# VHH binders against o26223: the designs that were tried, part 276

Target 1, 191 residues: o26223
Amino acid sequence: MKLLWTSQHIKVTVHIDGKVSKMDVLEAIKTRRSIRKYQDREVPEELIDKILDAAMCGPSAVDERPWHFIVVRNREMLEKIPEVHPYGAMVKDAPVAIIVCCDSSLEKIPGFWVQDCSIASQNILLAAHSLGLGAVWTGVYPLEDRVEGIRRLFSIPEHVIPFSVIPLGYPAENPGTRDLFDPDRIHLEKW
Short names: E, the ipSAE of ESMFold2; O, the ipSAE of OpenDDE; V2, 0.75 times the mean of E and O plus 0.25 times the DockQ between their complexes.

## First folded at step 19 (VHH)

Design U22 (framework vhh_vobarilizumab_d1; at its last look DockQ between E and O 0.28; V2 from the best seeds 0.00; counts 0 for: pae O 2.5 > 2)
Fold by ESMFold2, look of step 19:
Structure U22 (fold): chain B 191 residues (1-191), chain A 120 residues (1-120)
Amino acid sequence: as target 1 above (191 residues)
Amino acid sequence: EVQLVESGGGLVQPGGSLRLSCAASGFRFKRYDMAWYRQAPGKGRELVARITTGGTTNYADSVKGRFTISRDNAKNTLYLQMNSLRPEDTAVYYCAKDAWESYIDSFDSWGQGTLVTVSS
């Protein structure tokens, strides 16, 4: 059984694609890779809604929840992002991108919004992966040229700080498996 | 400090073979994905092959079936076996510590490179 969010916030029970799809959380964390090549296939709005729901489930400093999200599907806008965000070149090839922002008027403890928006950004990556999508976090903050470029492009007000740009789509590449566990990073009881 | 030292380049006839080596130090080699790049005269650096810490390999279309990337974690060494070489493979070959999962930029560390020349 799957519940879908609507613009009227009415929950409707529907079957998606006739199957129930899920991924174990540890599997999702271990197998998620940065994906920079996407199929020519649209991402349904319902999947974006699920991803953003997951993004908002993260903890935040004193529960300040400073995050806001811009969903970008317009081709002309996606194609302009690399002009102000040079290491976001793959964004022009994505069917959709999510811009994670901080509304500084919601900040309660100075500077912790970075951790807050990082948590939301990672949740977007994991949720996308669990839904069969690929995504990559492209950093904006604290690189001032990128921050100003994205703010200007999307008419983001002065008190709102663009943090990351996350293009996503159905993956067209497979970077492969990794073995990253390093016991030397683990300290029992003390350093 | 990361150090990558390539070797094994040289002059070879078309259809010949070479094996490149890259000796790595200054980082936990086993814990990082590694790659070979090449740069032909007048061109930018291009990816040739990748190998993950989990053993997955990826190749540029132009070298698939001819080149094999491998690693020896005990010796901190990356290899590129190049078979059926063509004049188009002429380039300086670099090994690199892969930064695929970087969220800001790729800041790969590069070796000095080793020249491969394929010519009659």
Scores: ipSAE 0.615, ipTM 0.799, lowest interface PAE 1.2, mean pLDDT 88
Fold by OpenDDE, look of step 19:
Structure U22 (fold): chain B 191 residues (1-191), chain A 120 residues (1-120)
Amino acid sequence: as target 1 above (191 residues)
Amino acid sequence: EVQLVESGGGLVQPGGSLRLSCAASGFRFKRYDMAWYRQAPGKGRELVARITTGGTTNYADSVKGRFTISRDNAKNTLYLQMNSLRPEDTAVYYCAKDAWESYIDSFDSWGQGTLVTVSS
């Protein structure tokens, strides 16, 4: 049985008419790609609100919810991010970026904030994708130079740790889908 | 060490067909996007086709509808079926492996290439 890999063009039918067809969660997870090229188009505040709502819906250790979000639309600031984040070149081309941060004073159990902020960051990516936007996770923590760079740039207090920078926009590229399933990474009952 | 070995090139008449193969080794083939490039005499190297790990394909406009990129992960082999060949398709064709650092245009490994000549 020749599995005809029908190139199912996942037509992310961004219906222009405002009815964002709800993408299935598994579809969102499986079809999400890092997007680093964006259209010259603004992202509506409503979409950012939805994305941030999703970001805050993830679990956190003992419900500590240590995350904070900086929404950056200022062009000058977006253009400065690559100066302190060498792998954040695409941020200058995005209409908006979300900086995920941890307030260390909210941490109840040490170290779990990384997991919490990771979950929040991933939810941002998935939500963005489901809404017809492209995004990419650019890591800040735990690289000290990036952490301090972002901290200085955005006047982030010492007890708050920048974790990730996520540029968002309408995608100007289609990298296609990936199959990353690896059965060699699955162990049954024991290693 | 990453190795890419192209084969299947040769002389073909206009309108003819060829199938190129790229044998990959030294990396987990199924985890990387792959591509074909070509370089004609006196011209720069250009992307011909790309295929993702998920099987999504992209083609240069010049070959769209004529060329088909595919992969067999079990054989660690990339293919390029070339139909309706034209003289302007004459080039050395290269297999490329994605660097995975950046998805679309960042390839870090190349084969030695295989020559395709389309001539009457």
Scores: ipSAE 0.085, ipTM 0.550, lowest interface PAE 2.5, mean pLDDT 88
ESMFold2 (binder alone), look of step 19: mean pLDDT 82; pTM 0.839

Design U23 (framework vhh_vobarilizumab_d1; at its last fold request DockQ between E and O 0.73; V2 from the best seeds 0.61)
Fold by OpenDDE, fold request of step 20:
Structure U23 (fold): chain B 191 residues (1-191), chain A 120 residues (1-120)
Amino acid sequence: as target 1 above (191 residues)
Amino acid sequence: EVQLVESGGGLVQPGGSLRLSCAASGFNFKRYDMAWYRQAPGKGRELVARINSGGTTNYADSVKGRFTISRDNAKNTLYLQMNSLRPEDTAVYYCARDAWESYIDSFDSWGQGTLVTVSS
């Protein structure tokens, strides 16, 4: 099934208090929290498409965009992920997960693919949140056992490196908001 | 190095109260979410209460209305006020730096724990 990537402008409609509100980028960044509990509710494909569109909009080394995405909805596969990813326990409870991968054959400058996939992963989280979904970044790389576990489970070629597993769903928890601004981490002109 | 030191545990009768404290050091306490966990004999460790850096609190259903988590950022101290204690609250209570936003889902910052025994 060729996911018809319609370049639709990510109008993030977040249902806050029953009202459709648009979440701006700053709001999304500031209010995003990792979500590890999900409602028993399917995520529409349209939302996944929007999330993946966002995932591909970030910068990358020399704009190579080496990322690939595996969208997992199969319940059996979702339930198997925790077996090879011990810190991905919540994946089994999610209606969908995105596995972010790097095609190393596309890498022009060695080592930057980690940044590229990180950017893509973060965009997934932000986009999901802006759309009223909850998500969490579960790290795969660079833990060898997880990398190989995910590789085997999803028959990922050797030149492709699984980087992260991101379960998504409608949130069934509220971790609350945080104030993380730390002026002590800001240095003007020099350290 | 992150250090968490729990105190305040002890023996208390059912219906009694205790206040646990956790002294935190080795990190910017005010910027981190904190949590209390407990482990009863023969059971797994479970979340009791969480307080984020913004002061938002969450509780396990079993302790809602009875326990209160709070923090004093000036003192780098986490508290757990436990009221209306029950025998089933008997456990070792652990203070933890809550790594909620960890992308490796690791919770590696725990204290030594303090024993709370609720018994007649």
Scores: ipSAE 0.552, ipTM 0.791, lowest interface PAE 0.7, mean pLDDT 90
Fold by ESMFold2, look of step 19:
Structure U23 (fold): chain B 191 residues (1-191), chain A 120 residues (1-120)
Amino acid sequence: as target 1 above (191 residues)
Amino acid sequence: EVQLVESGGGLVQPGGSLRLSCAASGFNFKRYDMAWYRQAPGKGRELVARINSGGTTNYADSVKGRFTISRDNAKNTLYLQMNSLRPEDTAVYYCARDAWESYIDSFDSWGQGTLVTVSS
């Protein structure tokens, strides 16, 4: 059998010892990308716990903390999400998804729960990225057909509002970083 | 107003080459990710290639090694070099401002398209 051992036979030099490298917060914000393709690899419960801890660290209006999270690993349930949430098609290929919800009984100031749950959703994306995972925010609220579909699928009570579905896993794609700074968007002292 | 104008399409034989261009205006071109899509007769649009504002490129599997996306930020122009063309590459090709980071359905800005026909 003939084998080629020249420069075409290159091993990647970088190894990690099973630990995720810690990432500077500004680097995480600048390099996080939406990831819609995942390796066939399970995500340990420990990492999900860290991500949800980060999600709950966000500020909220009058510290109301209206968020609840549903962790979905069941294959049958993940495969049903696209039937009621078309933008969530990649969820069936993810090892796990997190549904961010608002419990409206915890709301102290009307309407600010959207900002609260947006903060929690973004924290999930950043924490996942810092742990070597890829994720994507798929919007549910305020699209009523998607809200009702997800609520029905997961038996979510009427006073709880599904806000976003976030599939995650070890990434199988690399969209690359971007150079987005735009000085024309910056106004000093007034418009 | 965002405007994207494609050009460079035409009739070529299998194995031939074409270079598509897209003139962009109405936005800060260098700060946006850009993409080429195509739509074959009777089919939906599909991604062909993308290039981010930082220069990283990605390609559909069907065109890897044959097509090259590039951009000239000084001229606000996106390019697609298409080599080793096949009959299945026949489509209208669209220049688009990419919405990879959208968390809802995409409403990308699209050009009017340029027709590429690959046939004997």
Scores: ipSAE 0.615, ipTM 0.799, lowest interface PAE 1.0, mean pLDDT 88
ESMFold2 (binder alone), look of step 19: mean pLDDT 82; pTM 0.823
OpenDDE, look of step 19: ipSAE 0.435; ipTM 0.734
ESMFold2, fold request of step 20: ipSAE 0.538, 0.593, 0.543; ipTM 0.788, 0.797, 0.790
ESMFold2 (binder alone), fold request of step 20: mean pLDDT 81, 82, 81; pTM 0.827, 0.823, 0.820
OpenDDE, fold request of step 20: ipSAE 0.522, 0.483; ipTM 0.776, 0.747

Design U24 (framework vhh_vobarilizumab_d1; at its last fold request DockQ between E and O 0.87; V2 from the best seeds 0.75)
Fold by ESMFold2, look of step 19:
Structure U24 (fold): chain B 191 residues (1-191), chain A 120 residues (1-120)
Amino acid sequence: as target 1 above (191 residues)
Amino acid sequence: EVQLVESGGGLVQPGGSLRLSCAASGFNFKRYDMAWYRQAPGKGRELVARITTGGTTNYADSVKGRFTISRDNAKNTLYLQMNSLRPEDTAVYYCARDAWESYIEHFDSWGQGTLVTVSS
C-alpha cells in the first residue's frame, strides 16, 4: 500500500492493484462536468462495476431500490441511440453507455422512483469522475417519444421505464471550472 | 426577465476586425457561463466560443487564434473580439447563457443577434 501526499493540500492516495481510489467528495461534486468528447480508449469492466456499485449505494424511497442498469458497449447499438434520442448525439462516440431504468414491479411508493433513479444517475456521474472518466446525463424520462424509442431499441419490457442514458469514457475535453454559489437562492426560516 | 442584446456587427473586408458586445440583464450575470453562437445562412446555430464563471475559455477550431471571448462582470457584458476575419465567418452572432450542464434541451432567450458580413 502506498500513500502519496501533495503540498498545501493533503490527499490520501491508496494504491490497490494499481488503482487510485481517493478523491475528496466536495472536490468531486464541484469539479464534475458534463463530458461529451471521449478518447478512443476502452473503459475496463472493473471501472464500470465500481461505478454501478456506487449507483446502488444511493438512498431510495422506503429502500425500494427500483433501479436496473443496461451496460451498452456494442458499437452498432451505441450508434442507433441518436436515432431515437435527439440530444444523445455524443453517445455514438462513447466507448460505453449506461441506461438507468426503473423496474416498476419494485416500486413501493408511487412516483418516488424518479428521485431514486435521479440519485443513481448522479452517483454514476460522480463515481465516473472520481475514476478519471467523463460522463454526461442525457434525459429520457419523462419525454414519451424518447422513453418509447429507447424501450424499443433495447427490448426493455413495458413494466421497466428507461430513465436516462449516460455515455462515458476517458475525457477528450475540459469544460473548465465554475463558481455557481448564489446567496439569493437561500432563504432563512421562511421563503 | 432575462435579456441579452448583441451589438457591434457590420460589414468588414477579409482580414479585418470587429468587436461584438452583449449587454445582459434580468439575471445574476456573474454566476452564469456565457457563450457566443453563430448562424450562417441556411445552416444551424453553432458554438463559437464559451467562457465560464471561473475564466476558462473554449473555442471552435475554425476560430481558434483569431477570436477572443471575454467578460466584464461589473458591466454585465460579454465580448467577442474577432480578428483576421474571413468570408466563412459571415453569420448572425448570438450571445446566450451556456447550458453545458443541461441534461435535456433547453430554451434560452435569444435577441435578434448582430450580423457580421465579411466580403470584398
Scores: ipSAE 0.697, ipTM 0.816, lowest interface PAE 1.0, mean pLDDT 89
Fold by OpenDDE, fold request of step 20:
Structure U24 (fold): chain B 191 residues (1-191), chain A 120 residues (1-120)
Amino acid sequence: as target 1 above (191 residues)
Amino acid sequence: EVQLVESGGGLVQPGGSLRLSCAASGFNFKRYDMAWYRQAPGKGRELVARITTGGTTNYADSVKGRFTISRDNAKNTLYLQMNSLRPEDTAVYYCARDAWESYIEHFDSWGQGTLVTVSS
C-alpha cells in the first residue's frame, strides 16, 4: 500500500483485492460511510499514525489545536467502553479506537473547542476511509454520563474533555452509496 | 411533522406474497435513507431492510432473496415486496427514516405499523 500525501488532496493508494486503487479527498468525502462491523484483523500502526496526522491538520480557533487523542488497542478496555457509552456497542468489536479529547487549558476562545474536535474527528473518519478502513463517530460530549464515564475509565484529567470515541477497523459491512446533494439548501446571495 | 403511514399488511398463507407501502410526509423524502423494521409478538424490533438515497439496499439475512425494498421518490413512498412468506415473518412492520450516519442514538417517530400474519 502506497500512500501519497499532497498539500491539496489526500491521495491514498489502497490495495483492494490485489488492485491498487487511488482515492482522492473528494472521493473520500463522497463515499465515506459509518462502519460498525469490522473484520477480525489488526490495523497496522502506520495507518493509525497517518490517521492521527490527518486529525491534526484541520483548522482550529486561533489555531490553538487543543485536541488530544487516546489510542486504545487493549481488548479489555475496548470491551469496557460500551459499559459507559451505550451507543459505542461496536467498539468492543473493533481492533482499535481513538478517543478525541480537548485540553481546555489550551482554549483561547471559549466554546470553539467543540468545532475543533469535530474537525479532528471528521478528518479521522475521512482518513480512515481513504486508507481502506471503516470508522464511526460515536458522540460523547455533551452527554455528561458518557463524558464522565470515559473520563473515569481512562483516567482523563478534569481539564481534558473527552469528545468522541471512534472505533476503527477493516470494514465487514457496506452501507452503500448516498445521493445527498440538495439544491434546496443552497441560497444565492440571500436567503 | 414527520409522518410515516404503513399499509398493505394482512393475512397470507405460507408461500404467499404481500407488498407493503409507507407513505412519507413532513420531510424531504428523497434525501433520507429509509428502512423497514418488524416486531414479532414477544420479540424485539429488528431491521428488515434498508435503502439509501443512492439506491443501495441491504437486508437481514432472514429475508434475503425473499424481500425487496424499493422507493418512489416522486410519490414519497417506500415499499417492501415480500415473497415466499413464512410463519416466522409474522410481525408488525414499521417504516422509518434510516439514521445510519447519526453519531448519537436516534429515536425517530414510528408509524402505527402494519400487521402481517402468515398462517395456514
Scores: ipSAE 0.743, ipTM 0.860, lowest interface PAE 0.6, mean pLDDT 91
ESMFold2 (binder alone), look of step 19: mean pLDDT 81; pTM 0.818
OpenDDE, look of step 19: ipSAE 0.105; ipTM 0.589
ESMFold2, fold request of step 20: ipSAE 0.655, 0.677, 0.667; ipTM 0.809, 0.808, 0.807
ESMFold2 (binder alone), fold request of step 20: mean pLDDT 82, 81, 82; pTM 0.826, 0.822, 0.825
OpenDDE, fold request of step 20: ipSAE 0.716, 0.725; ipTM 0.848, 0.854

Design U3 (framework vhh_vobarilizumab_d1; at its last look DockQ between E and O 0.59; V2 from the best seeds 0.00; counts 0 for: grease 24.4 > 24.2)
Fold by OpenDDE, look of step 19:
Structure U3 (fold): chain B 191 residues (1-191), chain A 120 residues (1-120)
Amino acid sequence: as target 1 above (191 residues)
Amino acid sequence: EVQLVESGGGLVQPGGSLRLSCAASGFNFKRYDMAWYRQAPGKGRELVARITTGGTTNYADSVKGRFTISRDNAKNTLYLQMNSLRPEDTAVYYCARDAWESYVDSFDYWGQGTLVTVSS
């Protein structure tokens, strides 16, 4: 039985009418793309709240939940981020950015905070996508210059580590779909 | 080691056609988005076309309707069919492995390029 993978063009019907069509989680994961171009349109606070709610729903080491989030809407600050984060050039064009941070004082087991913040960051991306927004993960940690740059720019305490900058907005580009399944990366029982 | 080798460039008259090829090796070609870039003399490198692993294509406005990017995963080869060539299309064309989904830095692997000259 040849499983004809019918490329079902998941028509992301962006229903223009305020009804947030519930995107299936697998659909969200599979269709999510980094978006670096945004419409000149504000993101409602309600959507940011939903995204942040999602960001906080992931697991963490011993349930430490060390993450903090800086929501940035100020244009001047958004425009300054690229100065200290070269890969964050698109942030200046976004209506909002979320900076994911770790409070190291909350860490019980060293090193797992990276996983925690990664989970939070990925949830932000997925939630954003499911809500019809585009986002991109721009890594800050562990690049020292970026960490310190963001720290200084936002007056982040020394015990708090900026991890990622995630600009968000309504997408103004479509990178398209991907097929990334690689059976060569799957090992059964042993390597 | 990732290798990209472009071919198919040359001299062509305005209105002519060329087909560029890029032979890829050193990575799982079918699992990466690929792109063509070009750099004209005295200008910066610009994206010409991109193709995803899913087959979605994107084009620069300047080449839309004239150029077609495609891939043969079985041959690990990327193509750029260029029709209705114009003098302004004169450039070195580069094949690139796309790192669109990188969260660290934009890093593309590039070939050495192939020169396309459109002149009467």
Scores: ipSAE 0.607, ipTM 0.814, lowest interface PAE 0.7, mean pLDDT 91
Fold by ESMFold2, look of step 19:
Structure U3 (fold): chain B 191 residues (1-191), chain A 120 residues (1-120)
Amino acid sequence: as target 1 above (191 residues)
Amino acid sequence: EVQLVESGGGLVQPGGSLRLSCAASGFNFKRYDMAWYRQAPGKGRELVARITTGGTTNYADSVKGRFTISRDNAKNTLYLQMNSLRPEDTAVYYCARDAWESYVDSFDYWGQGTLVTVSS
């Protein structure tokens, strides 16, 4: 019998299903940290595809989906980002970065693209974390000097707005856990 | 207003110890990550140690094993125990409210600093 055979042939095995352990969504949200130090290890294209799939699953205003993504692996280009994006110094050390952009020709309700691209950016962070990667959101929009610097560096047309630069890789640091719940921020029924 | 007041600096000989304190006010101290930075003459500010609200600590390689960061949430006070001090530890030490999760430039709240001088 199948069950008897399995019982007599069972080996103790850690839970390995051919991929990293899945993380509960609430645990992922609570344990995700900004990671600015990365191992010298390439990130497989398959993981980037999964992350971008997650980025595109977010809601958007009237389903406008204004986002575009630039995947940057070229070492020379990664090293140039800090020249136009001072907060992005760690990007030069990352194996890959994702630039989240808005194509303003896809915008249906003016101004909501910021929320749309923020949702996509946060989904990138959470998906990367769930796959065993570390990432950090480095703000570009609404800082005009950073927007124009990134646009120039990556030949982004004027109707496309670079929103964020997200370097990612296998983490080489652990910023640790936090306890951030603050009941004073919660208002029942009214302010 | 956020206020951070450092104390406990002074002159000490190599191999000596000092304990720095930082009195915090104007915010819910126990819900914020905290850090110590230092700035030697003519140098930029550098991270010395961090402690999260969850108790995780991180140290610069240059001080690891010699310095200990800790916090007392009941007293709204951050500490840095500095042992086995070396001349290269000479700097102004700053207490800071950590902005690790900022997605724009770090705009930490800083104290006025306390001078530590390590010299024969």
Scores: ipSAE 0.673, ipTM 0.808, lowest interface PAE 1.0, mean pLDDT 89
ESMFold2 (binder alone), look of step 19: mean pLDDT 83; pTM 0.833

Design U4 (framework vhh_vobarilizumab_d1; at its last fold request DockQ between E and O 0.49; V2 from the best seeds 0.00; counts 0 for: grease 24.8 > 24.2)
Fold by ESMFold2, fold request of step 20:
Structure U4 (fold): chain B 191 residues (1-191), chain A 120 residues (1-120)
Amino acid sequence: as target 1 above (191 residues)
Amino acid sequence: EVQLVESGGGLVQPGGSLRLSCAASGFNFKRYDMAWYRQAPGKGRELVARITTGGTTNYADSVKGRFTISRDNAKNTLYLQMNSLRPEDTAVYYCARDAWESYVDSLDYWGQGTLVTVSS
């Protein structure tokens, strides 16, 4: 299924366990973990819409917004992804995946699309987490075998670059939280 | 340079116990999640146990209730207490710096391994 929507016609409200989901942004950033095991449970289209809305809210170089998203729910297609991305084996077990792409025809200043698509990819992870989902960013660009394989598998045209594949679903694992703050990485006034 | 040195392996009878240690250096140990992996003859490496900087532990189903992972941040040392050992626990055990949050399959930092043999 291809997810197609415009902001003019669709307004969504998400309910998780009978309540609208709200999470402090710092909590979301600190507690988000890569999730590679998922429940056998469908992810509603409404949640995917919210996640993609969040993805598109990121800044981009000169506001170029070079991103495009492919939403993959078809089991046969999800099962083929590991054939071109062997370390993405969990994608076959996910109810849905999002492929973040750069449309190079939208680039206004060369080379910043990587940052742009990285921002969109991280926003997908954070939005999914805030909605009670788990996700993992599996890198495609700049690994040429993966780029070529994903492009071929999804009929992505030559001017569009697949950047990341992000499987997501309701989590079936808990990797725990981390304490990563390292004052030695902070430099006051100078290096 | 990141360095991980395992010790404590050996030959033990079924039902016995061993404690593995891993001395870590070359990085800020307390800020990294750590793990034990094992590789049985003719098989790939599998996760045995992991411990986060926040104290969360996870175990492979095959070792739950028998193995305990722990860390001593003051000594930069990771431990694996192995109880009720079985012949199928026979493997080379590797200490690793956990790369759970990698979005590319990056090089994991591994020790040289320590052999555990469970037999009479």
Scores: ipSAE 0.677, ipTM 0.812, lowest interface PAE 1.0, mean pLDDT 89
Fold by OpenDDE, fold request of step 23:
Structure U4 (fold): chain B 191 residues (1-191), chain A 120 residues (1-120)
Amino acid sequence: as target 1 above (191 residues)
Amino acid sequence: EVQLVESGGGLVQPGGSLRLSCAASGFNFKRYDMAWYRQAPGKGRELVARITTGGTTNYADSVKGRFTISRDNAKNTLYLQMNSLRPEDTAVYYCARDAWESYVDSLDYWGQGTLVTVSS
């Protein structure tokens, strides 16, 4: 059933000339939505590079930056991801996916790698959005079946832990805007 | 605990109108996207309409122009105005707290549903 999106003009001014004007950081954060439907359009490598650059710019424990990224464009591989990652059904329809991983051998303080990979994953989402792409975070870790499934599928070494799968593409849906500010979640000085 | 209680279902003639309500409790209603789903006899559950916290609405093609989703945040209530009802709209209608931005699995909270029967 095709959902007709009432175009509330989120003026994503997709400038006709393909130059997606870069959003400022606050705009990107506030307007980002998970996108699970994609156009039949390839994502230029230059945009992926920019996204990966952003992914590597976040902080990490002791600044170790233990993250690795698998860029997947192969259609057969993209189509296999949903077989081991049920929440990744949309990956088969994406032109590209990024798998965020951690090299655990680089971890100096146990457990912080989850935060590191989370930061990287979120930066991917924000960067993608700022560049006019849609993406969605599909969690792999810590679900053992998904971790092992992705590991086997991509021949990921045992010391490397797949953390998230993030399909990307030009959006074919518009989930709309949200107002999420909740002052009840803010405590001044004490709880 | 998250609670959603649908009401307003019933028997209506083709071409008639019905307004469903969903009373929400146990969470900050204002800060969650909401949706209506329906399940017809022998069919799977399908999305009918969504409304974001920002007021953006989306509809299934089958109900576009006939149904209107709205919310009253002050009353913690979600609504579905259904006009020009058709026999094919017969279903149990469910109110849901939307989990669109989940990065793990889609775990929507659902009510018990309310039956809408469109029949002459």
Scores: ipSAE 0.753, ipTM 0.867, lowest interface PAE 0.5, mean pLDDT 91
ESMFold2, look of step 19: ipSAE 0.642; ipTM 0.796
ESMFold2 (binder alone), look of step 19: mean pLDDT 82; pTM 0.822
OpenDDE, look of step 19: ipSAE 0.713; ipTM 0.849
ESMFold2, fold request of step 20: ipSAE 0.664, 0.654; ipTM 0.806, 0.804
ESMFold2 (binder alone), fold request of step 20: mean pLDDT 82, 81, 82; pTM 0.827, 0.821, 0.828
OpenDDE, fold request of step 20: ipSAE 0.740, 0.749, 0.742; ipTM 0.861, 0.865, 0.862
ESMFold2, fold request of step 23: ipSAE 0.655, 0.640, 0.663; ipTM 0.803, 0.802, 0.809
ESMFold2 (binder alone), fold request of step 23: mean pLDDT 82, 81, 82; pTM 0.825, 0.824, 0.824
OpenDDE, fold request of step 23: ipSAE 0.730, 0.742; ipTM 0.859, 0.861

